# Miniprotein binders against q53ft3: the designs that were tried, part 166

Target 1, 195 residues: q53ft3
Amino acid sequence: MFGCLVAGRLVQTAAQQVAEDKFVFDLPDYESINHVVVFMLGTIPFPEGMGGSVYFSYPDSNGMPVWQLLGFVTNGKPSAIFKISGLKSGEGSQHPFGAMNIVRTPSVAQIGISVELLDSMAQQTPVGNAAVSSVDSFTQFTQKMLDNFYNFASSFAVSQAQMTPSPSEMFIPANVVLKWYENFQRRLAQNPLFW
Short names: E, the ipSAE of ESMFold2; O, the ipSAE of OpenDDE; V2, 0.75 times the mean of E and O plus 0.25 times the DockQ between their complexes.

## First folded at step 18 (miniprotein)

Design sb14 (at its last look DockQ between E and O 0.66; V2 from the best seeds 0.64)
Fold by OpenDDE base, look of step 18:
Structure sb14 (fold): chain B 195 residues (1-195), chain A 97 residues (1-97)
Amino acid sequence: as target 1 above (195 residues)
Amino acid sequence: SDEERLIIKAKMAARWLRLALELARQGNTEEAKTAIEFAIRLLRRIEELATTPEEEEIVEQAIEAAQEALQLLEQGKPDEVEEILQEAIELLEELIQ
């Protein structure tokens, strides 16, 4: 039903069911993890009116689990990206996983998914800065990429008087690159997913 | 409260059974089985939360119906599952009221 992905690691597709409505993924060496992707496998959907609350758990200095609500997955939003690197010093939130005496290896964190009614989920507040807006992140990435390219290309700009003869090379006017950049920016602003 | 928990779980179980019914109609037999299994786990928890003989009886009947539906799917008889699942859903609706 659920999958969990950490960059540079194998995808996990077998969650441990710890209760009738709760699933858990183990994350070894969690201190090296910045982002986690939680997603539905597409084999079975949530029933109508249900979704999943996604929690992160790590051991505190005393070895006690600290649970934090990251966000949600639903049939309408079957995947989500969460930043967990900044949560390691956060305060615990109320969670449905109880005092699970999970003998945790100090280096292992957990992702927990609680399958719940959507009405109940709406009353919950995720911890700040955990949920990465896919659209905002994508837009920011694209903008940074465009800026990087423009800066790189512009660094090689020379006037015609500064050009050295190179008959084997083709040249693109800088104004063409600028025009492309402006057009792309316009398209991106209209529809971030225009491709 | 335990009563509130019982009602919430009953609602969830009913929704899983409705999904199972839809999946069975579509020919998604394996997914339908999974949905029924989830419902049965919830029903077992409801059984533990039940405080009245009436609640216990309703939950027991719902478990039996869900198990029968699962067996029918395992036997390759999806056409016979609809009536049984509908019965289980109706039982849960009685519990929620």
Scores: ipSAE 0.618, ipTM 0.869, lowest interface PAE 0.7, mean pLDDT 87
Fold by ESMFold2, look of step 18:
Structure sb14 (fold): chain B 195 residues (1-195), chain A 97 residues (1-97)
Amino acid sequence: as target 1 above (195 residues)
Amino acid sequence: SDEERLIIKAKMAARWLRLALELARQGNTEEAKTAIEFAIRLLRRIEELATTPEEEEIVEQAIEAAQEALQLLEQGKPDEVEEILQEAIELLEELIQ
């Protein structure tokens, strides 16, 4: 139902459900992440009167999770970009000599989405300045992704009349989606801002 | 309190079932099944929170109705789920009182 995107990484579309009303995405190597996009896939909307509270979690020095409210997604605001660089441990001065003395261990943060009644969400206050972008920015990003997918996939489209006569339907070979996915991954790795 | 949590989750479950009913009417069978599954997870939590025999009976009946609706959708019978989904919603509204 949700997607999670970090620039330069694969889009995550398979959130882990951890409770009857809570979903999470893992963010490995979270120290290198400055912004995260959380959005609704459009497969199923929230029921009327409900929405999602979006949280960021990272392990503290003791390994305990620290959860912070970033903001919200709803049917009327289906995407948001959140700045998480100010919310991470280890923000500060770097210099070459200090880095040589520290053993870096991979760590995993999480994006959590709690599905709630809108009335309950109105009682919550996000961490200041976490929300960065509007629906228009998400729409532009999503439109570029959709256009790229559509142009590639449509070059392989065949009508059912060309394979099995059914002129009211069109079908796409399954491998077209795979080729699009692989091409997108390659181009994103070469230039995360290619769209 | 636990009663307040039960009522909140019952409201959420009812909202998911209302969405499932609308999705089933639209022919969006897979989406309707997903909405019912979310409602059932909430109902299982409500079952854990229930403290009176009346609450337990209502929740058990709502779970049974939601599971029957899910089975009908799995069998490709979306036009047969409307009454059972409406029954489940009415049970949850009784629980909310």
Scores: ipSAE 0.649, ipTM 0.880, lowest interface PAE 1.2, mean pLDDT 76
ESMFold2 (binder alone), look of step 18: mean pLDDT 86; pTM 0.865

Design sb15 (at its last look DockQ between E and O 0.77; V2 from the best seeds 0.57)
Fold by OpenDDE base, look of step 18:
Structure sb15 (fold): chain B 195 residues (1-195), chain A 97 residues (1-97)
Amino acid sequence: as target 1 above (195 residues)
Amino acid sequence: SDRERLIIKAKMAARWLRLALELARQGNTAEAKTAIAFAIRLLRRIEELATTPEEEEIVEQAIEAAQEALQLLEQGKPDEVEEILQEAIELLEELIQ
């Protein structure tokens, strides 16, 4: 039903069912993990009006589990990316996984999925900065890419008086690059997926 | 409260059974069985939460219906599953009221 992916590692497609409505993935060497992807396999959907609350658990300095609500997956949003690197020093939240006194190996964290009614999920508040908005991330990446290109191209700008004749080379006026940049920014602002 | 927990789980079980019914109609027997199995696990928890003989009886009947549906699917008789799943759903709806 569920999958879990960490970059550079094999995908996990076999969650451990720990309760009638709860599933868990183990994450060895969790300290090296920045992002986790949780997704539905597509084999079986959530029933109508249900979804999954996604939690992260790591051991504190005393070996006790600290649980945090990361976000949600639903039939309408069957995958989500979570940043967990900044959460490793965060405060615990209320969670449905009980006092799992599992003396865990200090290096192993867990992703927990609780299958719940959507109405109940709406009452929950994920920890800040855990959920990575795909749209925001894409927009930020695109903006950084554009800025990088513009800065790079502008670094080669010369006045006409500074130009050395090179018959084998084509030259593009700097104002053309600027015009392109402005047009692209406008289109991106209107629709990040305009292509 | 235990009653609130019972109602929530009953709603969830009913939704899994409805999904199973739809999957069975579509010929997706494997996933229908999975959905029923999830419902049965919830029903067992509801049984533990039941406080009255009436609640216990309703849950027991729902478990029996769900198990029968699962057996029919395993036997390759999806056409006979619809009526039984519908009965189980109705029992859960009675429990929620």
Scores: ipSAE 0.323, ipTM 0.738, lowest interface PAE 1.4, mean pLDDT 86
Fold by ESMFold2, look of step 18:
Structure sb15 (fold): chain B 195 residues (1-195), chain A 97 residues (1-97)
Amino acid sequence: as target 1 above (195 residues)
Amino acid sequence: SDRERLIIKAKMAARWLRLALELARQGNTAEAKTAIAFAIRLLRRIEELATTPEEEEIVEQAIEAAQEALQLLEQGKPDEVEEILQEAIELLEELIQ
């Protein structure tokens, strides 16, 4: 029913059901993760009047889960991007003895989804500024990323007269990068969620 | 408190069964079975929360109806599912009162 995506990792589509109304994805090495995408797979919608509250959990220094509400997914907002980098708090406790280290909790966190009545969800307040997702904000981020990539790649462009032959290297004309950029930008304008 | 939790889960189970009814009418049998399975999981939790013989009897009947609906869909008989799903929904509405 749900998917979970972290940039550079395989998408997870097999949430573990941990209660009749609760689903979980594991996030190993969560300390390197800044954003997660939670989305509905489209296989089955929520029933009318229901939705999902999305939580982030990390282990504290004793391995105890610390759960925080990130936001929501619903039939009307079936995907959301959540920023979790500011939610991983905690210096390890200093130990009182030079020979003993306090055991640090393994770096595995979880995304939890609680399926609830919409009326119940309306009374919940997410932790501040965790949710990044709107289609407009995502489109603007993607556009800035494309601009940045094109400007970066273009800064290495050389004229044909300036090329040093290197038979083991392949080159692409700079115009190809521009045409790709223009095509991708047009596709985003037509459907911001085409990916 | 257990009664309040039971009512919330009964409302959720009824909503899953109403979705299953609509999905079955649309010919979306696999999706309907999934919705019924979610409702059954909620019903089993309701069974654990039940504190009176009346609540226990109603939940038991709702589980039996939902399981029969699931079997009818598995047998390729979606036309026979509507009445039994409506019965399960009515039982849940009685439980909510």
Scores: ipSAE 0.680, ipTM 0.888, lowest interface PAE 1.0, mean pLDDT 77
ESMFold2 (binder alone), look of step 18: mean pLDDT 87; pTM 0.873

Design sb16 (at its last look DockQ between E and O 0.50; V2 from the best seeds 0.51)
Fold by OpenDDE base, look of step 18:
Structure sb16 (fold): chain B 195 residues (1-195), chain A 97 residues (1-97)
Amino acid sequence: as target 1 above (195 residues)
Amino acid sequence: SDRERLIIKAKMAARWLRLALELARQGDSEEAKTAIEFAIRLLRRIEELATTPEEEEIVEQAIEAAQEALQLLEQGKPDEVEEILQEAIELLEELIQ
């Protein structure tokens, strides 16, 4: 039903079912993890009016689990990216996973998914910095890339009077680059997923 | 409260059974089985939360219906599953009232 992905690691598609409505993925060496992707496999959807609350658990200095609500997955939003690197020093929140005496090796964290009614999920508040808005992050990333490219290209700009003859090289006018940049920004503003 | 937890789980179980019914109609028998299995696990928890003989009886009947539906799917008889799942859903609705 659920999958979990950490960059540079094999995808996990077999969650441990720890209760009738709860699933858990183990995350070894969690201190090296910045982002986690949680997604539905597409084999079975949530029933109507249900979704999944996604939690992160890590051991504190005493080895006790600290749980934090990251966000949600639903049929309408079957995947989500969470930043967990900044949460490793955060305060615990209320969670449905109880005192699981999981003999945790100090280096292993967990992703927990609780299948719940959507109405109940709406009353929960995720930790502020965990949910990465895919659209906003993409837009910001794209804009940064565009700016980086423009700055890079512009740094090589020379006037015609400053040009050294090089018959083997092709030259692109700076105004062409600017026009491309403006057109790309326009397209991005109209539809961030135009590509 | 235990009663509130019982009602929530009953609602969830009913939703899984409704999904199973739809999946069975579509010919997705394996997914339907999975949905029924989820419902049965919830029903077992509800059985533990039941405090009255009436609640216990309703839950027991719902479990039997769900198990029968699962067996029918395993036997390749999806056409016979609809009535049984509907019965189980109605039992859960009675429990929620």
Scores: ipSAE 0.400, ipTM 0.773, lowest interface PAE 1.2, mean pLDDT 86
Fold by ESMFold2, look of step 18:
Structure sb16 (fold): chain B 195 residues (1-195), chain A 97 residues (1-97)
Amino acid sequence: as target 1 above (195 residues)
Amino acid sequence: SDRERLIIKAKMAARWLRLALELARQGDSEEAKTAIEFAIRLLRRIEELATTPEEEEIVEQAIEAAQEALQLLEQGKPDEVEEILQEAIELLEELIQ
């Protein structure tokens, strides 16, 4: 349902579900990260009246997670860019992930997404001005990424008449995601603004 | 309180099931299954929060209905899920009262 992107790294599209309404992405070597992009993949929208609160977690001096609210993603604002460099020394904030605290290595942080009722989200205050940049630029990036992936993956589709019978209507070879990522990463490395 | 948390999660589960109903009507069966799976996870948490026999019975029936709807979608029968999804939603609305 969600994606997470850090410049120069593999896009993450398989969030770890840690509770019935909470999802996380791991960010190894988080001290080298200045910005994180969080976006909805478009596979399934939020139900009407719901959205996602986005948090950043880093280990404190004792290795305990410190959670800070970055902002929100909703059907109306499906992507956001967050600056996290200043947050790595900041204070924790009120958050719904308290029961999910586990001891982590000092170099691994997390992005957390809490799926909530919009009424609950309206009462939350993000830390500082963590949200950065234009949704238009991110929307263009996300659309290009999705179009590129869809066209590439579709070129490998095989009809069920040519495949072992399956209840699924479509079969996608596992390497499709890898081929798409390798091509996208190459283009992005050559020109981060190629889109 | 446990009752307040139960009500919030029941509202969320009902919203996921309403989305699943809409997706099934549009022929988006895989997306509908995903929405039902999210609702079932919320329902299992509601089961843990339930403190009365009435709450336990309602959530058990809602889980059973949601699981049947999921099975029908897996069998390629999206036109057969509407009534049972509506029943699950009504059970959750009763639980919220």
Scores: ipSAE 0.637, ipTM 0.881, lowest interface PAE 1.2, mean pLDDT 78
ESMFold2 (binder alone), look of step 18: mean pLDDT 87; pTM 0.874

Design sb17 (at its last look DockQ between E and O 0.27; V2 from the best seeds 0.00; counts 0 for: pae O 9.7 > 1.5)
Fold by OpenDDE base, look of step 18:
Structure sb17 (fold): chain B 195 residues (1-195), chain A 97 residues (1-97)
Amino acid sequence: as target 1 above (195 residues)
Amino acid sequence: SDRERLIIKAKMAARWLRLALELARQGNTEEAKTAIEFAIKLLRKIEELATTPEEEEIVEQAIEAAQEALQLLEQGKPDEVEEILQEAIELLEELIQ
């Protein structure tokens, strides 16, 4: 039903089912992890009115698990990216996974998914800064890409007086590139998914 | 109300069982088991919400059917699951009326 992905590691598609409505992924060497992707496999949808609450658990200095609500996945939002690197010093929250005496090796964290009613999920508050907006991330990436391209292209700009004869080459005026950039920025601002 | 909660859960359980049926037909046995397990959890909640002997009997029969279906899947007999799951779904539909 669920998958878990950490960059640079193999995808996990076999969660440990710890209860009828609860699934857990182990994350070895969690201190090196910045982001985790949780996603539905597409084999089983949530029933109407239900979704998944996603939790992160790590051992504190005493080896006791600290649980934090990261966010949610639903049929309408079947995947989510979470930043967990900044959570390793956070306070614990209420969680549905009970006092799992998980004899955890100090280096192993867990992602827990609890299948819950959407109405109940709406009343829960995820920890701050954990949920990465896909739209915002995409917009930021696109903006960085555009800026990188513009900076790169403009570094080759020469005045007409500086041009050397090259009859085999085609030239694009810098103003055309700027116009394109401005138009693209405008479209992106209106609809990040305009293509 | 408790009755409204019961109906909502019954509808959800029925949806899980219908999904299990389809998954079983497709040969996705492991996911079918998961769907049935979700249905059983809801059925247990419905059992707690039941107020009449008739409701209690219907829910008990549905739980038994769901458990039997799960057992059949564990035994590698997905072809035999259809009739049992259909029975459980019909029981839930009766409960919703």
Scores: ipSAE 0.008, ipTM 0.194, lowest interface PAE 9.7, mean pLDDT 83
Fold by ESMFold2, look of step 18:
Structure sb17 (fold): chain B 195 residues (1-195), chain A 97 residues (1-97)
Amino acid sequence: as target 1 above (195 residues)
Amino acid sequence: SDRERLIIKAKMAARWLRLALELARQGNTEEAKTAIEFAIKLLRKIEELATTPEEEEIVEQAIEAAQEALQLLEQGKPDEVEEILQEAIELLEELIQ
């Protein structure tokens, strides 16, 4: 239902469901991460009147989880970028993920999403300076990725020296896919909103 | 309190079942199954929070209805789930009162 993206890393689309209404993504080596993107995959929406509260959790010096409310995702705002670089030593927030977290790995944090009634979400206050902007849903991301690939591939010239006359067929040079892949990875690593 | 948490979870479960009903009407069977599965997980939590025999019986009946709806979708019978999903929703509305 959710995705999580960090610049320079592969997108995560397989959240662990840890309760009937709670989902988490692990963020290994979180101390090197400045921003995370949380988004709806677009395969199933929230029911009417519901949405998701997004939390960041990191282990304190004793290995105890500290949870901070980052903000929200909803059907009307299905993606958001959160800055976490300033939160890794901050004060905890009230949160619904329980008192104990068994994960005590010092370099691993978590993004938690709690599915809630919108009325309940309206009473919550995110930590300051966490929300940066919104990002399109995973479905829109996929569409834009395909458009980017099509535009990139279509801009290359086809060498006539290697063609057999095939008037009903169009060709793309073999190296175009690799060039697109390398360019897309670099761009996405630097800015998830480049598209 | 447990009663207040039960009511919130019942409202959420009902909303998932209403979404499942809409998805089933549209022929979106896999998405409807997912919505019912989320509702069942909420119903299991409601069962833990229930403190009276009346609450326990209502939630048990709602679970049974949701499970039957899920079975019908597994059998490729999305047209047949409407009555059962509506029954489950009405049971949840009874819990909320």
Scores: ipSAE 0.635, ipTM 0.879, lowest interface PAE 1.3, mean pLDDT 78
ESMFold2 (binder alone), look of step 18: mean pLDDT 87; pTM 0.872

Design sb18 (at its last look DockQ between E and O 0.01; V2 from the best seeds 0.00; counts 0 for: pae O 12.1 > 1.5, placed apart)
Fold by OpenDDE base, look of step 18:
Structure sb18 (fold): chain B 195 residues (1-195), chain A 97 residues (1-97)
Amino acid sequence: as target 1 above (195 residues)
Amino acid sequence: SDRERLIVKARMAARWLRLALELARQGNTEEAKTAIEFAIRLLRRIEELATTPEEEEIVEQAIEAAQEALQLLEQGKPDEVEEILQEAIELLEELIQ
């Protein structure tokens, strides 16, 4: 029903079903993980009116699990990306997984998915920085990248009168940089995935 | 210059809104929302680049229009977004002139 993906690792498609409505993935060496993707496999949809609450758990200094609500997956939103790197020192939240005998290996975290009513999910508040909108992240990255490049390039801009002869150097007119910027934005607007 | 950057971003925002309009017409509501969200982000950047009260007002109105369009799509009213998106596009065109 569910898959879990960490960059640089094999995809996990076999969740441990710990209850009729609860699934768990183990994340070894969780301290090195920045993001996790949780997704539906497409084999089994959620029942009507239901979705999945996605939780992250890590062991505290005493080896007890600290659970945090990351966000949600639904039939309408069958995949989500979560940033977990900043959560490793966060406060615990209420969770439906109870006192699971989590094999207390200090380096292993868990992703838990609880199948719940959508109405109940709507009343829950995920931890603030966990949910990464793919669209938002992409847009932010692209804009930051473009602005960074423009700022960098423009910092080297000199007027022709200010130019010092350097036979070993090639110079690019500032208008070329602007044209590139415009063209890049045009392409991005036409197809955000043109790259 | 900041003005040049503003114009470039405004053109891009207008393109996103035009795409959103077409997507909405086609019934592709989710992608239309995405396009509007991109436009709104650019509009926020334009707002930061605005130097005159007139520019600030135009950008603010465009943001409001884009947000309203997004809300309409979320409400399942794609037929009502055409006019408001067109207004936002026209505002951006005014900003570019």
Scores: ipSAE 0.000, ipTM 0.181, lowest interface PAE 12.1, mean pLDDT 82
Fold by ESMFold2, look of step 18:
Structure sb18 (fold): chain B 195 residues (1-195), chain A 97 residues (1-97)
Amino acid sequence: as target 1 above (195 residues)
Amino acid sequence: SDRERLIVKARMAARWLRLALELARQGNTEEAKTAIEFAIRLLRRIEELATTPEEEEIVEQAIEAAQEALQLLEQGKPDEVEEILQEAIELLEELIQ
């Protein structure tokens, strides 16, 4: 039902269900992570009147999990970017994972999603330093995703002389991808919110 | 309290079953099954929270209804699924009151 993405890493789409209404993703080497994206896969929506509270958990200096509310995902906002770099030394927050506090290794954190009634979510306040990233952080995330796409697509490039004929297939000239990449970068540098 | 927690989970289970009913009406059988499975997981937790014989009987009947609805979807009987899903929702509403 959920996905979790960190720039430069493979997307996770197989959350571990740890309770009837709770799902987790592991984040190894979490100290190097500044932002995470949590999103709905589109497999099944929340029922009307329900949504997901998103939490971040990391081991404290004693190795005990510390949980902090990052924010929410809903049918109306099915993806969100959360900043976690400042939270690695922050105070814990009220959370529904009490019986689900899983002792973990010092380098592995977790993203927890608690499926709840919207009325219950409305009474919760995310930690203040988990706000959606600044324009610079958003720009950096977007640039990394742009680079990832370009590097992937260009890794399959061949010259016309190196192609094998396949008349039934559709092809895109490599320079179209390059022009798109260059135009997007230029527009992003001029106005990170142009889209 | 255990009663308050039971009521919250019952409201959530009912919402999953209402989604399942809508999905079944749309012909989205696999998604409807998934919604019913989430509701059953909540119902099993409600069963653990139940403290009175009345609560225990109601939740057992709701589980049986939800399981029958899942079976009927596998058999391609959407007309019969609607009635049993509505029965399960009504049982959860009784549990909440």
Scores: ipSAE 0.648, ipTM 0.878, lowest interface PAE 1.1, mean pLDDT 80
ESMFold2 (binder alone), look of step 18: mean pLDDT 87; pTM 0.875

Design sb19 (at its last look DockQ between E and O 0.25; V2 from the best seeds 0.00; counts 0 for: pae O 8.6 > 1.5)
Fold by ESMFold2, look of step 18:
Structure sb19 (fold): chain B 195 residues (1-195), chain A 97 residues (1-97)
Amino acid sequence: as target 1 above (195 residues)
Amino acid sequence: SDRERLIIKAKMAARWLRLALELARQGNTEEAKTAIEFAIRLLRRIEAKATTPEEEEIVEQAIEAAQEALQLLEQGKPDEVEEILQEAIELLEELIQ
């Protein structure tokens, strides 16, 4: 139902369900992460009157989780960018994930999503400046598509020396475009709004 | 209170079942199944926390109805789920009262 994206890493689309209404993504090496994108995969919406509260958790010096409310995702705002730089040493906030969360290694944090009634969410206040403006879906989609295509096509680049004596020229095998399209369609099928 | 938390979860389960009904009417069978599965997880939590025989019976009946709806969708019978989903929703509304 949810996805989680950090620049330069594989998108996560398989949240761990830790309770009947709670989902978690692990963020290894969280100290190198400044921003995280949380988004609806587009496979199923929230029911009317419901949404998701998004939390960030990091282990303290003893390995105990410290949870902070980042903000929300809803059918009307299905993606959000959260800045987690500066939160990695903050104090916890009220949270629904319980005191018995599994102790994590010092380098692994979590994003938690609690599915709730909108009325319940209206009573919650995120930590300051964690939420960044909504992701520009078209711009992000376009940039991600271009980066994905370039990186994929470049992995198949060959010199024209195999076809022409000019070794400084490069060409792309005809099937590279098809392979890129198949990968793009697979990612879109997993989340029509992955972009 | 424990009663208030039970009511909140029952409301959420009913919302998931209403979404499932809408999705089934639209022919979105896989999404409807997913919504029913979320509702069942909530209902099982309510069942574990039920404090009276009446609450326990209502929740058990709602779970059975939701499971039957899920089975009908798996059998390719989406036209047959509307009545059973509506029955489950009505049971949950009784619990919420």
Scores: ipSAE 0.679, ipTM 0.886, lowest interface PAE 1.0, mean pLDDT 77
Fold by OpenDDE base, look of step 18:
Structure sb19 (fold): chain B 195 residues (1-195), chain A 97 residues (1-97)
Amino acid sequence: as target 1 above (195 residues)
Amino acid sequence: SDRERLIIKAKMAARWLRLALELARQGNTEEAKTAIEFAIRLLRRIEAKATTPEEEEIVEQAIEAAQEALQLLEQGKPDEVEEILQEAIELLEELIQ
């Protein structure tokens, strides 16, 4: 029903079912993980009116599990990206997974998914900054990429008086690059998915 | 109301059983088992909230049918599951009326 993906690792498609409505993925070496993707496999949809609450659990300094609500997956939103790197020092939240005496190796965290009513999910508040909007992330990445390119290109800018003769080379005026940048920014602002 | 909540849960259980039936037909045995397990959980909740002996009886029969279907899938007999799941669905439809 569910999959879990960490960049640079094999995809997990076999969750441990710990209850009729609860599934768990183990995340070894969780301290090195920045983001996790939770997604539906597409084999089984949620029944109408139901979705999945996604939790993150890590051991505290005493080895006790700290659970935090990351966000949700639904039939309408079958996948989500969560940033977990900043949560390792956070406070625990209420969770449905009980006092699992999970003899956890100190280096292993867990992703828990609880199948719940959508109405109940709507009353829950995820921890701040965990849910990464795909659109926002893309926009931020694109902006950083554009800025990086512009900074790189502009670092090579020279005046005509400073140009060294190179008959074999083609030159692009800096104002053309700027115009391109401005046009691209405008398009991105209008529709981040214009491509 | 309590009755409305019961009906909603019954409808959800029926949907899980219908999904299980389709998954079983497709040969997706593991996912069919999961769907049945979800249905059984909802049915147990309904059982606890049943207000009449008739409701309790219908829910109990549906649970028994669902459990039998689960056992058949575990035994590798998906072809025999269809009739039993249909029975469970019909029981829930009776409860919803």
Scores: ipSAE 0.014, ipTM 0.226, lowest interface PAE 8.6, mean pLDDT 83
ESMFold2 (binder alone), look of step 18: mean pLDDT 85; pTM 0.847

